# Designs tried in a protein design chat: VHH binders against Salicylate/benzoate carboxyl methyltransferase (BSMT1). Part 13

Target 1, 379 residues: Salicylate/benzoate carboxyl methyltransferase (BSMT1), of Arabidopsis thaliana (Mouse-ear cress) (q6xmi3)
Amino acid sequence: MDPRFINTIPSLRYDDDKCDDEYAFVKALCMSGGDGANSYSANSRLQKKVLSMAKPVLVRNTEEMMMNLDFPTYIKVAELGCSSGQNSFLAIFEIINTINVLCQHVNKNSPEIDCCLNDLPENDFNTTFKFVPFFNKELMITNKSSCFVYGAPGSFYSRLFSRNSLHLIHSSYALHWLSKVPEKLENNKGNLYITSSSPQSAYKAYLNQFQKDFTMFLRLRSEEIVSNGRMVLTFIGRNTLNDPLYRDCCHFWTLLSNSLRDLVFEGLVSESKLDAFNMPFYDPNVQELKEVIQKEGSFEINELESHGFDLGHYYEEDDFEAGRNEANGIRAVSEPMLIAHFGEEIIDTLFDKYAYHVTQHANCRNKTTVSLVVSLTKK

## First folded at step 1 (VHH)

Design c09 (framework vhh_7d4b_2)
Fold by ESMFold2-Fast, scan of step 1:
Structure c09 (fold): chain B 379 residues (1-379), chain A 126 residues (1-126)
Amino acid sequence: as target 1 above (379 residues)
Amino acid sequence: QVQLVESGGGVVQPGRSLRLSCAASGFTFSDYAMGWYRQAPGKQRELVASISYSGGSTNYADSVKGRFTISRDNSKNTMYLQMNSLKPEDTAVYYCATEYDTYSGDYWETEYFDYWGQGTQVTVSS
């Protein structure tokens, strides 16, 4: 069941098997800091590239926030979907650096900064917190400053922070993950997501779930953020406006579907298990984001931009190595969900097949993904 | 322009039953989840029951599980709450709510559900 119904009223208790199953699936989206070196490396590379793309928007909004709030002596920042380890601090470092450089330039004292790291409760916060002394040492060297770091475990489809407490919210490549798998997907058998062969009903089911989730997210954040506070959000998205079944990023879910189909043919996965598996994922376009933000009404759009995004796998000398690198990246973001549904026994074989499919379909390695960056001001 | 209209409340003795109805208009009812909330004087609003847009999934507060049944009729754009074995602690104003993603300022304080109705009073007294 939708986490909204569970988390809207914290005092309420439910005993429902369907609710438990859906919540367990959402927990499986959490990624542990104890994951293998290859998984960590791939995730770190992706997060650094996404931040680099969004950095100008993040810097500008941080500066404008400080100026519009008249250089407050205290700032509270939230990083939503922070992941674990060093990756949790990439955007926070840029935010703190921006604030300190701006304050120095205008001859103001730097504020005290509280940094709240949010992810699901199963996230490896212990590894992240062990990194805090190293992060503060780096801040002292580069910025002659430090910050206070707190954990805020929970779904960002629920309340996370006290009312009117946040000044800046950042989220990178998290909000394209839905609170749950949409209902009404019975006619999308054999597909993990939207493809050119999907029925229109599948597209509408995914769009409706995204609209509900993003509306909920905005409502919850509007209670927690101060007036004139800022949000900077980055999504995997698409540029297509009039062809709802064409997706700029659909190739990686299609290749995963093909790899699972190979396992069905080999008798390692049942066809019914594959048919029941759908990704809780949605890649919005610019118009869909605008419509949700305008309807919810709590935020003004400052900037909304689309970027072609290249993960860099295409520059490998060997096609096989490029395929393996892409497989490692998709494994890093999908493995917990796949283990929860199919069991861990198939995972290595699955991603061996995925790497092979990438190698055989070289055109997929030349596709750029589309990223949407939106910045918002609380009214 | 979304409207939710609750009906079926009243005064009943403990152990009796009531059926609440919520008539919805102004949106595609069959595409959105629905729920029943209640608010007793001096208490926070609490979610009593919820139902998915297909009716395939339902959820209940522990205090009402086994006594209350939520249902919907998408052909009539109506949601129901069948309340059996009513207790004095069930006394509250009951509100119909939808997850439709359009709202007005009137509904912001309804704890993230769009377009709460006016409510219907249920009083359980001996």
Scores: ipSAE 0.000, ipTM 0.124, lowest interface PAE 18.7, mean pLDDT 77

Design c10 (framework vhh_8h63_2)
Fold by ESMFold2-Fast, scan of step 1:
Structure c10 (fold): chain B 379 residues (1-379), chain A 123 residues (1-123)
Amino acid sequence: as target 1 above (379 residues)
Amino acid sequence: ELQLVESGGGLVQAGGSLTVSCAASGFTFDSYAMGWSRQAPGKERELVAGIDSGGSTYYADTVKGRFTISRDNAKNTLYLQMNSLKPEDTAMYYCAADYGSEWYLSPDQYDYWGQGTQVTVSG
């Protein structure tokens, strides 16, 4: 099924909660960098950390793309799930710098570069577009170059670009978000995502939705990218290969579930409302990524690597401040979905409980987060 | 052109304090993660402190509780306040900048470096 038409299916409109969940899902993907200093700072730090781990892979693939395409005079780059403000330009800056340094070393003129920034239409593109003059000023100072920036609003589970137009595609921490909440999660009661207590049917539902979504993504990007073009993708993932219910990095969903369960105990949230709430998220392992890519067949895998990092030690602040900062980050991502499902009256109390759980359970703050970086060449 | 110029190094007695500073120019200082690294004779370069654009800080275990990193975005200046100095702190101290990089990474992840300022602790 084409994801562009999924919301026209009568079964999705039959259940009012499903319509609200899909609206909330769209809002949750559209994190606004301008909504608050704490939220913006937390989002910026996470994006910088993720890019730093992927940077060597991104640099190598940018260089190899230029060499294999015989130094084209024009390059079109896409940033998928670009977010807003300066965060939209972190990877773009590295790409442009890499191209310019390489061209100088081989005595070639730098290409003209078109940068296409993609996110859902509800994303704060106005903040991003207002940042373009500052970004080009920085490029002129550091690289004596500039780029042309375009917006491409829409779901990356649909066509976004003309055929054979893109040379390089980058996406960071976007593809772990599913096109929709999987069906058949009724037996995963009290859990927002997969946990050790989840039934195997919940794992199967999430895996099947991820396989469908990622296959669709690859198929769509294969139509838009030139032969020998490159794609670099970074996922929240897991190292576990044999136990499908074990999760390396989903402590944040477990803590949110525990916080909601506290509100059920206090009579502020109904058990049925908690049981009906599920995150449209999946953390793949390296084997699952490899299998989807090889089966879809349009891309060769160049590199596929796993990086562990400890988000709990990112903050050199007391446990209370660390708890508030993590709560603010998770609130930024999940608040629209939570308001749509539970109402806004519980939100402040919910995230006070979340911050307390982070502070009280230091091992959750020290849980290793796994990042998967894959680089692909279009056949 | 991006420039980082360190100053404030010198000779100090064990147990003393010293502040080194880094004057930044040729880039939008506010938007960069900044760090301090050091290199002692015969050793590899070590990241001792980092600060992101929002003011969140990192310290290596060797200096935690003794050193304080800070930034003044209005003056485009980075500081490292060093207290309770030990002979083992003797090193060339380098200012570092990276567009969007995490202060938690090793020194080799920073793209831009100053020329360094020497700190010598006797005693």
Scores: ipSAE 0.000, ipTM 0.432, lowest interface PAE 10.1, mean pLDDT 80

Design c11 (framework vhh_5c3l_4)
Fold by ESMFold2-Fast, scan of step 1:
Structure c11 (fold): chain B 379 residues (1-379), chain A 124 residues (1-124)
Amino acid sequence: as target 1 above (379 residues)
Amino acid sequence: QVQLQESGGGLVQPGGSLRLSCAASGFTFSDYWMSWVRQAPGKGLEVVSDISDSGGSTTYADSVKGRFTISRDNAKNTLYLQMNSLKPEDTAVYYCARGEYDYYGSGSLEFDYRGPGTQVTVSS
């Protein structure tokens, strides 16, 4: 390893209450790999906040899994939808730390741990893999252990792992993305997603697609996970049970729609291309998750929690900085599908407009969204 | 053991029709999206059509829209593809697959199981 790499990189332990440098871990990863002068991204900030929210559930389920499996000598963990790669290690670190602390407490040897990182083939796995030596070095310092890291490229709406091989599955802010755009959205023309003006048919189309996708996901994971294995899943969601058209996250897609309409006005995007574009996204409520899980039948629900969530603008006083952070987050999750539909030439201009629209809609800067955290045990 | 077995392929004249069937076993058929995928001589795989577990949602490739109809019979664990107005360019091996087209991602094929295929030849 390069001595500069070891001496300049801070500890991998993340604590959201720390005053000194809340982003040290993500900053170090960004500076060591990838392009540009930016120390960290808005997407990394968001992922840290989501993990902090889910951490108690993740820790408890990891401990209960180890105890119920009678402290196996080998554990295989999957991180599904690991995103840009910069944050792939955050949940994995918490899982490994939890296992090692528990094993020490009960005077058992720590297991060997395989960590499988999953995302679509276009994900930058090479940037993530460059940090594996650093991750293992820090893990050896903090926990006197190491892990083995593997890539599993492909959709989690397909088989990814051998039968009965996984012990723990984690996924954060991935499963609200649908396998495809729902059919029969022509009556929702002009909207990228569900809004208060959408017809009930649009809601039903999105709900139906979510139900099919989540059922498929559960069936596929049930074949890959061992009995008494655990899953911890975090979704962008909503609290409303009675009004299916009310969305806590609706501003994401409304601002993107406004930005695309600016490009139509400028002649860079055709009206017909915009009208044909719908977000393959769904924000479920607690009841919808329970119904799918119960009907599929392979898993018991341990915990299902709803949390109010700040979109990650946090300490920003500058509306322009807040707008850039929001745009970077939405860009990170939507860019591949936008390129596929509109071409890459519009993307920079599109997200410049998105950042501007966030600035114009200052009420969205600190808007609280809803996240759902569910933990499951394989029957 | 998951098994998918296609039937109904053959030689047909341009403008003719064929119905393909796929018999599924070894899993709960009514819980899964199903797809028809084809491979023409010297070309890659192309997703032709997919259908939701209930049959309530269907998708078609632009090359076959208005000519092909996908359907399923969950009581018989059978998937169908009705092919009308067949063209020489429809000549391919047709595969039954469990799963759906990954529309969101790279546009790649995301299937966990596929049958051995049935040959469709459109020639005069």
Scores: ipSAE 0.000, ipTM 0.107, lowest interface PAE 20.0, mean pLDDT 77

Design c12 (framework vhh_sonelokimab_d1)
Fold by ESMFold2-Fast, scan of step 1:
Structure c12 (fold): chain B 379 residues (1-379), chain A 126 residues (1-126)
Amino acid sequence: as target 1 above (379 residues)
Amino acid sequence: DVQLVESGGGLVQPGGSLRLSCAASGFTFDDYAVGWFRQAPGKEREFIGAISGSGGSTYYAVSEKGRFTISRDNSKNTLYLQMNSLRPEDTAVYYCAKDTWEYESGGDYTYTYDYWGQGTLVTVSS
């Protein structure tokens, strides 16, 4: 019998449905395009930079959690939107190291630690699990400890863990991805996201979707985390309060829009398809995060900080290489959504144009981006 | 069968310079990032610097302060560390390591490195 014999009849029922868009979005959130060196390279640089900014907050909250829970003998940690490969372990290493160093300092035995890595089911968990032996070998060398690693496949806009089971939750650069594209974007034609030329209705549509999604996220995590448990979240965000259409980091989507517009002028993409494509993305400000957290009510805010950084510190010296690295990073997160909407044939040409636009706008390499780091305690 | 063999260590006076070499074999050298680490007696292993497979990207420890330069020669399968203005606190065993990541470095995260050399001793004293 054919070893590829699979009954796929149920999946075929949704082949031409809105479920195709949902599936493509799911793949994008998993960063499933990150199996090549260029894709993982761009993702790795950004993830390390983001972790370096969040590390002091993560360390403090890990220590305070251990102290406030009176040094439990068992800790369950969740990494939400863990991505794949070794990047899944960056924050986990810092958490485990912090726990072990603290326990040694106060003459307490280190707890057993379960690490739950969460991403969508399409994420390559097998590649991540292949790094577990290397990770535990390093932990034994540095900390004389190990951890147990589990996969928790599913959307973090759904229940993932049993009630009152988690002690620490971490998520980095994942919650800016919305559960779906907002409704009522018909007046934002030619734009993949909010720009200075967008109508106020586009801003309101995106804000409303973010408020619904983040409220749902907090409610779900509140059921899964123990009282006095901690959550540390890092967002792509913005500092602007006075003009909601001004974005510190919007150039990513603007350059992609410009690249797609080039393909419209060349006859490779229809204008109607460009007008129908919108990114399920939102970059909140400090006040928007505070309002959602306070209204949902399950968590107290310990810290909420805004960190700017110069993208020039992220890029390689050569403009050509910088352009290709940024194109590869944006491709890794957007390619499945783009293929679902525009087809596979345009992708290579699209990202060649993206890389070129980065090179032509060299000042984008020095454009400041904003990260928001929030730490929360479960009431 | 991956092998990394360090050389160039020895006794050097404060303010002196040394160039360390690492000869790599058993893998496609230009496909992998490689780095330098050191370990002083009674201390944990410390990151010094790493270089991408192509040589286009370099990463350095904050404590390096421009005194150390990492480079590679892919035609010779060799990694180098140029150390200038050496101080007694630079006394350590220096290790060459192969990253598990292709083309780009894992930076200072030691768990991303899957193979290590035996080390070469650098002693900085008068």
Scores: ipSAE 0.000, ipTM 0.213, lowest interface PAE 15.5, mean pLDDT 79

Design c13 (framework vhh_8cml_1)
Fold by ESMFold2-Fast, scan of step 1:
Structure c13 (fold): chain B 379 residues (1-379), chain A 126 residues (1-126)
Amino acid sequence: as target 1 above (379 residues)
Amino acid sequence: EVQLVESGGGLVQPGGSLRLSCAASGFTFSDYYMGWFRQAPGQEREFVALISWSGGSTDYSDSAKGRFTISRDNAKNTVYLQMNSLKPEDTGVYFCAADSYLEGYSYTDESEYDYWGQGTQVTVSS
């Protein structure tokens, strides 16, 4: 029996409805983190794969941070761009575990740890915060420790934290999202993003927006992080250096544009609305990241790695299941902007079309995506 | 007072080579992207080559790719353009230019650059 229930059970036993509500709440807490069980499972699998790829870099930088700061008694960690409620805690768990294991190994006391979760104010922080007691229960079982969790609502393209307060910053698959859609994309009609058919002006517009956004991000984080503090950032990226229109792994936006074109053909979406919709997204290469980081100048690069990333759809026997899983993932990250532009009534049909296109284009579902992992030290 | 001074131009036969230099003063050279542009008689300036402030990134026009190499020496505040396999079409006044911020492919647009040299004449003639 969980000790949390011992203090409430006697009162609730005289009200059966309240006891049933308590059990329903506990089950909802354990299953929160998606639009349902299937969406939650797909999102959890993707986030675990992304974390497993970045984990050696994250672990090493966490250990080096602790050693270089001479084992501080207090650590403040920021997770920037929280995806879904439960998944926000995957990297935080690894960070806390790494700190506790290291401290035990070198015979030092574990610090008190503040964990700050950041996302836009419209994000469902209440669902995330309802998961905190469950997360602390898991930490107590595995690490015999706990943490303090805070919300930091706001864009990470603005100040979020007090000066010189953060020791470790982590962000996974968030910084490829731009602050806004670039200007001057009128000649990129029918495309949601850069493709081989896009004009050079589209590449120019997207790269320019990314450079401005990432420079701003680094400058803002440099004010908030302590000297010798660490950042670990993971991007969807590309390996191409010489052909700016070639994209290694951006099939998701091509399949989404194909799905929207189907809705145009069916009369559910106007051509003008499709032509006006562009993704605020950019997949940088290693050279582009390096130049921005070095020019901004506040951080030293420790590691900058490019990894082939298999979404895992190859291991699904059922093509329908593979298509649904990818559709659920793309829906989770794009649904709010799609609703804002096209309206809510098309969303279910759109992602049914998307899932279908994934099943029809097996080459796309078995395609390796490129991820960039960069770790930085504050000068 | 910012100055960019080009040198190394001259007359060369088709298939020949020239090395252009641009000496920079009056600004923190290592913080600036450096580009080379050229202007043929009666034509607008066209982009030739770019090097990032660190030297870690370069770009070239299609006509320069494989024949020209841009490099820099931040200790000497100098950018270079090594031109090989020169053709009559390469004839023009060559300018170096400095830009404090690279905005996508806007660096191929002459209007984006903060500072310009006065140019050095390159003539490729039999």
Scores: ipSAE 0.000, ipTM 0.158, lowest interface PAE 19.8, mean pLDDT 78

Design c14 (framework vhh_7d4b_2)
Fold by ESMFold2-Fast, scan of step 1:
Structure c14 (fold): chain B 379 residues (1-379), chain A 125 residues (1-125)
Amino acid sequence: as target 1 above (379 residues)
Amino acid sequence: QVQLVESGGGVVQPGRSLRLSCAASGFTFDDYAMGWYRQAPGKQRELVASISWSGGSTNYADSVKGRFTISRDNSKNTMYLQMNSLKPEDTAVYYCAAEGLYDSSGYPESAYDYWGQGTQVTVSS
């Protein structure tokens, strides 16, 4: 798909639903629309970059699935944590294209394809569904085919699909969000996440919550996916094993906490409110993913890859613009949780301060993060 | 009552092997990260190897990588250190440790709260 495609649909460009539940930051699946066109653009660029990184794994697994299932006449695909808008269709387009190209190459008829879009019930599926005719028009031009699109509202930490119904599951940058904030974080005051000053108990609390959540996710998906069905998942992750409190991504949460601390000093946020705020987030390493997958036991690992990945600075080299771009990216993923806890009044000022802190800490601005891509086959 | 009891130490010639065991009681063993530390006379205590709650993640000091293997058996509440190709430089008291709170020092050693009594390993040249 043309990267400019997103810009031709103004309603989807600006309308990402917010998780506005009173406990929004205990929900791992909340997606932020950001603070306007620039935040949305940054989020869209990030999703395209993540897909580009995962595309070879996604293509291979789609092809192998079709071959191992002996070219079924019908397949059902799930996109988990799809958000609202056109980003939901990026991976789906690649999957459908891969299937149609493969079938043509081996002189087989293309299957009918059902695409299920999953996100929390509060997400605006109607805006996404309004995009479906446009998406099918593009598929007809590129692939001479179409797909059938359905919504599956609910948390992917619950059952979403009937037993043995799914052939391919994809999820991108969703599973690093936890079902809830871990317990036992009282000794991690002033920190929104794990940092070098955090107690070991904070690492244990976050790891334990991730293990519970990812185990539950795998068990639920194992009931819904057919034998020899495939799952491709991408995570924000980490590569450092010598110090479990070192996080490649810790700088962006540390800068956010510094920005909130400035608002405490200015009297706009109470210290107790800051101390009570923790991100429901976890960046696993390769060994932690392998451990959970092997212990749950329903899936074989086909491939597990670690990639160096720059989450920000897509189109600017100037320090000020780089700071603003990173602030817009972090705002896009954290805004619903911040609004739920602190209120909407502080958000613009908070991210102005965040951009400033990025410019003051240039060493953090250029840090490479780690992304993990894992592909699984149902036993 | 948390107890860690080391065994398997002794005197051994260079190039030989020893296996250390740590029997744990008084806590839910499979909920805790575990590690082996050592301290030679006149030197600071150092981390030798650590293992995650499940056994899937391990970490080793550069001086022992490729020679030592840490493992655990959660059904027996026991942690092991298999020490191969022992060198005189490996001579130390070896301590079993279970996780605790992280110290602002930023070092994994300060994360361990429960310690055994230690077992002597002597590699004579």
Scores: ipSAE 0.000, ipTM 0.137, lowest interface PAE 18.3, mean pLDDT 76

